# VHH binders against HTH-type transcriptional repressor CarH (carH), part 20

Target 1, 299 residues: HTH-type transcriptional repressor CarH (carH), of Myxococcus xanthus (q50900)
Amino acid sequence: MAERTYRINIAAELAGVRVELIRAWERRYGVLTPRRTPAGYRAYTDRDVAVLKQLKRLTDEGVAISEAAKLLPQLMEGLEAEVAGRGASQDARPHAETWRESMLAATQAYDQPRVSDVLDEVLAALPPLKAFDEVLAPLLCDVGERWESGTLTVAQEHLVSQMVRARLVSLLHAAPLGRHRHGVLACFPEEEHEMGLLGAALRLRHLGVRVTLLGQRVPAEDLGRAVLALRPDFVGLSTVASRSAEDFEDTLTRLRQALPRGLPVWVGGAAARSHQAVCERLAVHVFQGEEDWDRLAGT
Below, E stands for the ipSAE of ESMFold2; O stands for the ipSAE of OpenDDE; V2 stands for 0.75 times the mean of E and O plus 0.25 times the DockQ between their complexes.

## First folded at step 6 (VHH; framework vhh_7xy4_2)

Design u6 (from t2 with A33D S57R; at its last look DockQ between E and O 0.01; V2 from the best seeds 0.00; counts 0 for: pae O 15.3 > 2, placed apart)
Fold by OpenDDE, look of step 6:
Structure u6 (fold): chain B 299 residues (1-299), chain A 121 residues (1-121)
Amino acid sequence: as target 1 above (299 residues)
Amino acid sequence: QLQLVESGGGLVQPGGSLRLSCAASGFTFSSYDMAWVRQPHGKGLEYIADISGKGGRTYYSDSVKGRFTISRDNAKNTLYLQMNSLKPEDTAMYYCARDKYYWYRGGMDVKGQGTQVTVSS
């Protein structure tokens, strides 16, 4: 069976180490030599993740990374045992579902304190990105669907969305600061769904990307002015709401025109994926998956 | 023993210049990226600049870009920070630091005792 491998962002998440830190450790101390995929991306094994976890643990305990790196050979015996034993990674999936169900039930009951308590439990148990991907994002998706179907009220939707948003903002605030690459992130001017953008911001921060988050209701011209002032490496845009191809094209054209020529522009969200042809015509990148995180991060 | 010793701080008028030095000992200096950080009174630690082990790559925070220059002399195991066009906002304790990527939340595994820079008319 082909050895399971992870992208750097997943390895980072699993180990609780930011991507830029992993790269720094690799570069400076040679603690890891990950394989490359045919596409040139780093592929990390469970062993690699275990090494990263160990280094993380030691450094958290106050051991200098240079010293921790020297101790690696001695730790390898323990790591092999760990990799063999931790194959039972408690699939957080069952817990994720339980948490989502609990929060949903609390939401239905208008029990905001209970939603908060479950959120705290989730964030205590899971790294930020994992919490977002496995619990928060799916919850919000479910909440949205239920609202659309009439099984949740607007008030219930708002109750849980506001709670999740607050936590996500807190996670962003606590996230590592990037600096080697800079992205400006904004929603489409009329977009009402911000959570995807916040999640993207969180991911990018943990990848070592500096993020300027402008959020919602940013006119195209103002985005342009901000970008001229900030001179980022790229712009990321989020659009979730379904739109006609014509409306989408008009909006995206306006945005593209407001931004410097040659500046990479990325668009994420369901609406973007549904209008790929428009994006291509306007030389805008559509975010499609895990590989694009590395592209955005320059890793 | 790993040691970093900062020097060159002092009182300077706005628009003035200072050159900070950091003497490194106890490790292979050229093998490590080095950074300058500062801490204004009552505020947190702020990154301002870093330089690669060989000196080929430098980065600056936006707050000091164009005014400060980080450099190193590996033969002398010394890190430098040339500070020009100093502003009152630059008043802080300045630290030389090694391994800015020490841990997940960011930090340095080694830093000096610092040198005080005060910009005041």
Scores: ipSAE 0.000, ipTM 0.225, lowest interface PAE 15.3, mean pLDDT 85
Fold by ESMFold2, look of step 6:
Structure u6 (fold): chain B 299 residues (1-299), chain A 121 residues (1-121)
Amino acid sequence: as target 1 above (299 residues)
Amino acid sequence: QLQLVESGGGLVQPGGSLRLSCAASGFTFSSYDMAWVRQPHGKGLEYIADISGKGGRTYYSDSVKGRFTISRDNAKNTLYLQMNSLKPEDTAMYYCARDKYYWYRGGMDVKGQGTQVTVSS
């Protein structure tokens, strides 16, 4: 079948982007290379329109066009590659370790430009979920552990974690919005560790789930009000920091009481696994592994 | 080819001890956090413990804290679970698992075939 193409005015209308902005993006950032027809006009494909839509969405959300352009190759490649090329994903692990080692060494030297360069390489080379699973999350866990043990300082930890968080937020903004279920995601009250929640949100959106992300340190009553207004299909809660069983139970009880009895509630994170019996008594699902993503997403 | 092979299960009286082993192959063992989980008959999986890739951090569920000890030997690609003060409630199929960073250290992607532990008189 012949590939569908569009003149620039039609591409602009389909993507919701002014013609002059399309031309500026092509000139300044090199984000499109449309072919020219024998008649001399630019021909935009369905893929080109998809690129324009993603750039429009990211810039509407406040991402600078220069940063949006850096994210685009991974996002467009990752969706198609993940569907078609799953056997090849096992080969990415040796490079992931090399990238993490390079960033760790740069972090130890306070070399923020080098950390940034390696992160850009990762995001250019891997689909978003693989980048998160194989590089970003393991790096953050390793850095956190080294900080706790005294091998890294607080300044080193913050230097790398802030850069990784910025990239993770950008990946999340670029992810599809989802259509078939609606989840509200929040951290436990007093929980500051947001990156586990952001990773779960990213994965759920790539599974087609609509996600409303409330972020860190959400009080139980505020969550209840949000859920009443939003009427989601489930609530997902992140709890990472260690807590005594008593403190965990007190907090989860308040959360459960603030939420409708029939609404599925899931908790994820290390603290949730540690206190699984409490979760069961309160009719809350504990995320334990790969097979739970399908249960959570309703697939 | 990723493989996790558990061993060391068996029948033991309440109050007894067992040591489980898990031989890992087909991946860089020291690069992954590892976990033990169990499945009592007719019930779902229950998290037991996990240990960081280098072995510097360990975590335990409430049900086993103080009685079980997770450890690893990265030179031998082997994960261990020392189980002391065993109770009838500890009866289950025990699996070793490779952790993933779901919810920031909150899930597994591969588990073995399991080894049965039965605690009864």
Scores: ipSAE 0.610, ipTM 0.839, lowest interface PAE 1.5, mean pLDDT 84
ESMFold2 (binder alone), look of step 6: mean pLDDT 83; pTM 0.856

Design u7 (from t2 with F27S; at its last look DockQ between E and O 0.39; V2 from the best seeds 0.47)
Fold by ESMFold2, look of step 6:
Structure u7 (fold): chain B 299 residues (1-299), chain A 121 residues (1-121)
Amino acid sequence: as target 1 above (299 residues)
Amino acid sequence: QLQLVESGGGLVQPGGSLRLSCAASGSTFSSYAMAWVRQPHGKGLEYIADISGKGGSTYYSDSVKGRFTISRDNAKNTLYLQMNSLKPEDTAMYYCARDKYYWYRGGMDVKGQGTQVTVSS
């Protein structure tokens, strides 16, 4: 079979790398040697796209492009094996989806030992943040939605959620202790959704932030007392459950008033994003995504 | 890595409708919540809506509630935004994004290149 090739615009799109950067990497580091078509334009293979993806991944992780290029010989061996495998017609399923499906089926059957076994497999195979991103959080979200719709009972939901929560707490205890910046993390008053807060705490710990985690349903007055005693660099709050704009503003006003005016306050979660204008009026930052982690962590 | 390509933008009259699509490749699409954000010319990013990985829950900003509908088709690795009752203030570059569960719907990390929506007479 003839090998599929791409022009540079398509290769750039497939790899998530700007055309100008592809040319710069090729020119300066010699990481690609694309052939030319009879018409004279560069032709990039699936292997070339895989190389570009790997370079993008490494540079996104903070590896200098010159060092990433030095790693390519050993990574190319692995990439060539991976690319060859993709060229074969195989019925493959991502491990994360398989693990989640296995745990869901076990949950439906009240098979707690099986859920535990699969969780152990996940945590042995994946780094903590990847386990959270791809398996633990999506599973809890799916289970919660099935509970809400009546497809799972309360007992089934509790069985899996308690086990996953225990593993998340274990991951937090094993995470690096922060040496820079101190954050106090809590849920809004009357907020019971804890998963996202635990995930944020885990991510901050892996960014080197010291985290004091207060958990669910923290009243504004009690948060203020904790902040006075702890003197953190910021407060991070989770607010998930739907609230009217009036209720959200009343609650956030009480929280803002309980905290020092100069202390950065961040809110995350669906309710915060729904009511962004309220947050702006009260001088509270809304957490949106990856660019905000560096601001929150002070790095 | 997840790659996202938006499409379906264009010029539309006030009161009109438009459907945006976001094709996903190179990652486990169903593992993640997905979001739409927009950027009016010369302004910052504005969150619009999000949807859970299995599609069982959705959230909307106050600015679009009742007019926009987010949906997904995991078999086709595609995210959609149905935009009805369009107004001139909806004019912006629209992006889809992966939305990780940090803070439960606050972990956007991958964004597409965007598709332009222009609402004018």
Scores: ipSAE 0.619, ipTM 0.833, lowest interface PAE 1.4, mean pLDDT 84
Fold by OpenDDE, look of step 6:
Structure u7 (fold): chain B 299 residues (1-299), chain A 121 residues (1-121)
Amino acid sequence: as target 1 above (299 residues)
Amino acid sequence: QLQLVESGGGLVQPGGSLRLSCAASGSTFSSYAMAWVRQPHGKGLEYIADISGKGGSTYYSDSVKGRFTISRDNAKNTLYLQMNSLKPEDTAMYYCARDKYYWYRGGMDVKGQGTQVTVSS
């Protein structure tokens, strides 16, 4: 889903700023560079609206617009930091644990509405990536461990996993569309863990990468056909479930053969890391960490 | 900010054993999976093992499976790597890393300074 955009009149209303003033600010100070629709209309994002609100606040406080505009990068860093910093200054760590505990308790009680409420609170309080990294992913890991240990039932696991998935999908829809680089993402055949791939998609979107998410149960040949049609810059594959080295190699070989020669293929997940030597033999990149995001993004 | 400090490295003979430790600073150690990685001289980083936040699940690379054991003490904010049956090919700088959950345990973002392990006759 395309980033929600607003026409100037709606953006004005949302920000509490007159349309004429917005145009003046754009023209005189370059504070916003809204995208234009194919029809040539300005399309304002939530970010743009936030910028406008901040400028309005400052000007209402008596700050000259010229000065406010100069402070905008700092303000945006501050807004990004306030949006990140209302998320960053409160040591979200204690809150993250509390949220996870609350959702876990709700899950144990089969209280899906409560899980939903807490998720809403998390997403209101934290930026998308932080929410994923600090709350959602750890929650899912904990849920998985508890299921494996027999402290949570399959139904309980499904209850919370479905809720989290829905939120991740929503976050993906709200994420930037990406423009400069295109990645096709899929799970290994028969992989049951999709959440990591969704998280990767979210991160890539926020890095400005266009993502085609194919999800689970995609045969290698079909992936190949899709990639031929889409002509992405890279393919990202997720594999979490533990497999023998032989099985892993067979599967990855099949996948690599189905894809164009020379196309960068990345594999992430516990299984991929466990079989790094196999990946290297097949000229497949293994995702290791934070530094690889830049590589994927081409930055 | 999470800080990691590795220790326990040294010189050991083939077939020997070594135990590495990683001390973590901060209150959120138990919230994250942790991993050991190594970098042989002139080579890239190699994943060797990881453990979940609560310690309930562990994964190993094929290269160390059956020889190395990863464990953690969350009360002490410490990660361990027991290395048995060491081989010359295990010679590397060893790093402790926080493992975030991209691709379901695929995103290491914080590393220590490392500890050198040398396996030689």
Scores: ipSAE 0.385, ipTM 0.728, lowest interface PAE 1.7, mean pLDDT 87
ESMFold2 (binder alone), look of step 6: mean pLDDT 81; pTM 0.837

Design u8 (from t1 with S57R; at its last look DockQ between E and O 0.51; V2 from the best seeds 0.53)
Fold by ESMFold2, look of step 6:
Order: C-alpha cells, then structure tokens, then sequence
Structure u8 (fold): chain B 299 residues (1-299), chain A 121 residues (1-121)
C-alpha cells in the first residue's frame, strides 16, 4: 500500500492537537517537514502524526514544548523501531481482516475465482513479507483449524491452501536470490508442513541470504550428503507436528550426527519450541522470534 | 501503540497456583497467535506455550506441559496463563508475546514488560 497521508485537519484529529498548534510547532520548532501533495496541500504522514502524538503527550505532562522537541529524536527512534517491529498488520488491520474474511466466505461457497481475486488484491497491495505475515500464513492456519474442527470440508481446505501455496511459491521465485551467507533449509524427516519453511526461506532471501530449499520430508542421511556437497554456512530445519520427546530426540540426534561438527543448526516450529531442552543438549539453536533473524543471517 | 501488559505475578509457595493475564491493545488481537515466554534470573528467554488466534490450537514446552494452561478471551483482548503445581524452577520474569508464523510457530515479534513470578518456601 502507498504511504498514507493526511491533510492538516485530519492529522490534528488523529493526534488530538489543534490545527493552530500544529502550525505553531512546525514554524517555531521545526519538528515537522510535511510534504506537499501534487495539488499543493501540505501532507502529513503516519510518522508526522506519531510525532504530534508524542509532543501532545509530553506537553500534557507539563513538559515545555522546547524541551519536548529536544527529547523527540530519542523517543521517535524508539517508536520507529517499535513500529517497524510491529509489522504492517496494525496499519493494514481493517484490510487484512477484510481480505481474510472475504476469502473464508468465498471458500465456504466454493468460489475459487473470488478467492483468486482477493489473493491478487492482497499481493498488489502489500509487500511480500507483509502479505505472508498478515494474510497468507494466518489464513492457512485458520483454514487448517476449521478443517480439523469440521467447519470446513477437505475440498474447501484444499481449494484455499493450494491457491495460497502457489502464490507463496511465486513470491519465492520473485525474491532476491541472496548474495551472502548460504543456508540449507529443510523440513524434518516425516514432516509434511511446508508453509513455515517457505516463509522462513522468503524472509531469509529478503535479508540477502542465499537459500537452498530442500522442502518436505528430507531424510537425515540425504541432508548430510547435500550439506557436504553444498558446504553451507548453516542448516535451518522446520518441525511442526507434535512428537514425543523421545521421538524428537531420536530424530534430532540423527540429524545432528549427519551434519559436520561446528556447522550451526537451527530448528524452528512448534515441536522445536516444545522440546527446547533436547535442542540445547544437542547444541541446536531454537528459532524464537524477530531478534533471531540477524543471528541466523549472520549480521 | 502496540501494547502488551502482563499482570498476576507474585510470590507463591511450591505446589501453589497463579494465573497470569496479558492485556493486549493496538492490534487486532484475534488475528494473531500469542505466546508466553519466561526469563529466569541471569538466563535467556525460555518458551512456555502458545495459542492460535482462534484459540483452537495450543502448544507447550516440555518443562510445563500438564501443569500450565494457556487460554485467551478474544472479546476482552486478554491472554491467560494458568500455572499449577509450581516449582522453584518456575521462578522467572514471565512475558506475553505476539507470535508470527515463521517456521509455522515461533516468530515472536513483540514482548511485554513482564511480571515476576517467585516460587519459594
């Protein structure tokens, strides 16, 4: 989606600051540099509204505007980092929910053309990672739960999941190939849930990592052979399906033993998090969240 | 203005129970999986449990399975952790986290400020 802008009266309403005060703050303290629209009006971005909200909060707390302006760079640095970390879902929230609701309703009606149209709209409106985070992955998870509970049939589940998977594969083909650090990504042996692995691959490629994607159900011995030939910087494994601690440990032990000593091995997915102690004992890193991307990508 | 605020921590004897709450705001709560993680003093973060946006699927770490229960009330934008049969090893700062679908589960992107749980005689 294009950067959202507001005219001054809307920015004032959103920030809870009178128009006259916004103009005074801009003029006297230089806290904003709003852009002009093609029509010549001053346009305030979401960042500009966030600045106004912070200034309003501080001045309501009794901070002089001159002092609030001095604090603004530090506060905005922290806020901008938080906004970037929140993802686009809050800013695109009404659309993301609406898109998912539309696709679910279309799925219930077996209306494949409508599902396709909504997916095209999503991918035209959102960057690939935001589309994955806010729409594609949540939809697949919800559809799977509805199928298991009986509120969707297997035919409805397949109709949606096959279309979403095809779009995700297309996003991968269009993603940067990567120019630094090489990761080999695979699912655990007997693991058929591929969506999370594809999402991780997509994210890594957008971080500049070269990814060799082996996909579903890769036996430990075959992974070892691939790693010897490819000599990657790390291996990333996905494991989703519930497994006993004993079965998980047996499988992870075989995987670790098939791979060179000292090669970083990362594992993600619900089963990995459920069995963290096993991963720690075997010197395998468990992927937890956003801060781990830099570590995994070697930055 | 995404915010996660944990509450319900405190001091409890071994074998006791506590119920943690997490009030969520600034995002569409029902659209996201949510998780609890903890950090024992001087140690790294440890995953505890997660729950899907609908509440239909839950996962637990081995260390708490059978003793802790994650739940959510989407009408109140609130995540819960019922903690039973508490042990001294459960002493930690407990955090509520918003989860994403990297590797299918495990893409936590936002964490609250935490609530302290201390299990001691």
Amino acid sequence: as target 1 above (299 residues)
Amino acid sequence: QLQLVESGGGLVQPGGSLRLSCAASGFTFSSYAMAWVRQPHGKGLEYIADISGSGGRTYYSDSVKGRFTISRDNAKNTLYLQMNSLKPEDTAMYYCARDKYYWYRGGMDVKGQGTQVTVSS
Scores: ipSAE 0.561, ipTM 0.797, lowest interface PAE 1.5, mean pLDDT 83
Fold by OpenDDE, look of step 6:
Structure u8 (fold): chain B 299 residues (1-299), chain A 121 residues (1-121)
Amino acid sequence: as target 1 above (299 residues)
Amino acid sequence: QLQLVESGGGLVQPGGSLRLSCAASGFTFSSYAMAWVRQPHGKGLEYIADISGSGGRTYYSDSVKGRFTISRDNAKNTLYLQMNSLKPEDTAMYYCARDKYYWYRGGMDVKGQGTQVTVSS
């Protein structure tokens, strides 16, 4: 779905910045590079508007625009972090539940277009990571549980899961291309839950990490060959499905053996956490939470 | 402000039982998976259990499976951990944590101040 874009007049109004000033800032400081419509008009994104708001704030505070422009990347990282973090989180919560309910209702009614529409609304309203955390992942979790409980059919589950997956893939494509660090991501062999891996990929991309996503049904040996060819900084593996400790250990052993010695291997997912002792024995890192993102990103 | 407050810890004899509670505030509790983790003295953080937002799905570490039960009351914004057949090795600071969906549950982003559980004769 096309990112919501605004004409300069609307962007100006939203940001509280005069159109002339926006143009000046673009020209002089290169702070914005709005996309152009096929008709040649500047199309400003919500991100662009956020940038403008930040610049306005700084200039209103007496910061010279030249300095503000220099600070902008840091501020935007901060803002994106903050917008991703503290501020936008409170107001979007009620909406997140409403969106999930709407999509669920549409799913129950086999109304795929309605699901699509709501997804578009979500992605227009929320940054990618927030959309994932607060709407998409919870929705799929709920859908899965309802399927298991028999309240949703297989067809209904597939209907919504495929749509959400498509949106996640789109978000991944739109994410920044990282280059300072490279991770190869794959599911455990026979793992059927890809959503966690996609979410991890999305987060890593936004952290500036280059990601090679191999997805599902990758044999251990093939993963090894790929890693030898790509020479990543780390491998990330996703495993969600519940397994015995023995089965888990057997699989992870095969995976570890297929990979170069000394290469950091991370494993995430519900199954991984449940078998932490096995991971430790095999010198595999278990992803636990927020602090581990920095480790993965090398920051 | 997002807040998690653990309670219910204490001293218990081996084989005993304890129930921990975690009061959540500052976010839509039912929209998030929640987890219990623990940290023994001088050791790293260990995952114990997690529960989905709706409470319909639970996972447990091998170390506590069959002994501990995670549950939640979304109406009360409260997470629980029923601990049975406690062992000395269960001695740790226990934390509740909000669990995001990275890797499909495994991305804890916030934890409480913790409650101490000591299992000793």
Scores: ipSAE 0.514, ipTM 0.797, lowest interface PAE 0.9, mean pLDDT 88
ESMFold2 (binder alone), look of step 6: mean pLDDT 83; pTM 0.854

## First folded at step 7 (VHH; framework vhh_7xy4_2)

Design v1 (from u2 with Y102E; at its last look DockQ between E and O 0.02; V2 from the best seeds 0.00; counts 0 for: pae O 14.3 > 2, placed apart)
Fold by ESMFold2, look of step 7:
Structure v1 (fold): chain B 299 residues (1-299), chain A 121 residues (1-121)
Amino acid sequence: as target 1 above (299 residues)
Amino acid sequence: QLQLVESGGGLVQPGGSLRLSCAASGFTFSSYAMAWVRQPHGKGLEYIADISGKGGRTYYSDSVEGRFTISRDNAKNTLYLQMNSLKPEDTAMYYCARDKYEWYRGGMDSKGQGTQVTVSS
């Protein structure tokens, strides 16, 4: 199969290097030998982009470009081995779409063995977090929307969601145990949607956090009792179902009152983001994105 | 590669309207929830709204509910934000983002370069 190539402007964007600098590096130091397309444009490979990234890293660290060019063969040998070992993961986007399509079609046909086979293929080909991010979560969202619109039945939705849940629980049990930090994770009272919470648990475990997962529909009083017994470093809460600001504030107030005032409390999910001002007033952090994982993990 | 390009920002008086657009490419647009977030000068990111991949579910922050409408056209790979009844506190850089409405990410995993909205008399 033909190697993926890029024009110089795309290679520049991918590597974070200006086009003019790429051309200067090619001319003066000979670090790249891109092929020309039949149309006369330079064609840069994934290896060429990796070379550009390494040169940018070294020069950003203060290494003279001439010195960086001399170091490049050894660095690229190691990186090429890493890229080859990660090739399925790096090119997972085309496979992710195909896997999602296959699982959706199998779900529509009530073909449980086929759903299982595709799930096994996904988990064999991708690291757990990438499998969740690129295949499982988008699939579940698509299935949920189709159920809401009437193009899938409850039974079809349950078939795929139950199988995905089982795999996520298995991945959690296999994930590394925590070292210094302990998080207690639960859904809001009356909240049934657990998949986001499971994804958060998986991510935290891979960051070295010990996770006690309480799951769905945890009443505020019961959460408070668990927290008193467990003495965690933080509580993470999930809320997905739409709520009025009044209902959200009433519920979060009960939760906050059940928990120690100094204990960090984080809330995630679409409903939480809708009511950020309420969370702020109650001294509850709203999960905003990737940067917050490090704060939760204490790294 | 994934690309998100916002447009439609500008200067507008209080009470006015703007329509922001976001052209998406490099991924199967209809398979992903999308979001708008904003960053007022000197402040952190503020979630505004999100919309499911097929458009059937929308969520809005309390600060914009009733005034802003998120929508998408999956045939054109374009996300929109209709902003009505604009207030000075809506002044911010507005970003289009590919959203993960699942808790473990809590927001978005990619965003564009942004488009400036300034509400001033």
Scores: ipSAE 0.351, ipTM 0.721, lowest interface PAE 3.6, mean pLDDT 81
Fold by OpenDDE, look of step 7:
Structure v1 (fold): chain B 299 residues (1-299), chain A 121 residues (1-121)
Amino acid sequence: as target 1 above (299 residues)
Amino acid sequence: QLQLVESGGGLVQPGGSLRLSCAASGFTFSSYAMAWVRQPHGKGLEYIADISGKGGRTYYSDSVEGRFTISRDNAKNTLYLQMNSLKPEDTAMYYCARDKYEWYRGGMDSKGQGTQVTVSS
């Protein structure tokens, strides 16, 4: 996977450090050597952001930056060892599966406390995005499939979904606020599945994007009013439930009409992917994967 | 009074380059995001690119991404659009806007005269 990189302004936001300070630290202490894009811009990695966070922490604690810079290698080794020790030991894959199985078993037993405990363990062990991608999203997918197959009841599905939702909301609350780019995220007017949208919000927040999350079943006209008021850089829409091409087109047309011309509109979800031709005709971007996050973030 | 003056357009061959400029006055330039839009003959306005007030964020439409570069000099109150690898479909009147939303809220009442870009062999 291509290493995710950030521009200096985003790195600054993520680290909680002013751009000028980053530049000063780089110049004076050589604590960062960011890569340059072909265009000559600095590209900061997650590691770079971690360094910046560490420096900020130390300086906030009253450590002189010169001293913090000297301590940084040892601290980073410790962090890397801790991250590697937390990360290197057991292939996160087996753990992820074990966690999902545990939560599924608990769900089947209507054991909310157990589900909660496993969720806490997951979130203690994994970074938010990794937790979502490797555990929570797959869990919800599995829960949905089992519900469809009749192996889980509606109540069981609701039990686990609501718990996961609560955790995602908490993760969003704890995520960086974002300031340099703004996205309004909403589900289609008839869409009730919001977990994908929450995940998208989480990803965008961690990319330094300001997110206004409107949630599920947002009427087109209301979305339009919100967007006019907020003036975001883009709108992200989620549609999961399958529908006919005609219904999809009607809905998307209504949404597109409610939104300002020229405003970038993105749509994600299984239904969107199944109706790419309709999206193209309406000049709506279909989210395809990891590469589109950078586009959304403007990096 | 808000004023935007576009310049730098002209006739170029396919594959050629142009640099557009937009001189801004009548407002605090650095406090506003700026955008480029274009209008092909007989067609509506099309969004091209925008840049944040401080220049830290840029975004491009798919049609121009990788070929065009939006930039600004806040000391000179000037917005730029470097256009490389120009195509015939890039032929249009080009306008700058004080905001990415300005061009659609009422047809850019504050738009300048624009600058014509013609790409033809």
Scores: ipSAE 0.000, ipTM 0.227, lowest interface PAE 14.3, mean pLDDT 85
ESMFold2 (binder alone), look of step 7: mean pLDDT 85; pTM 0.863

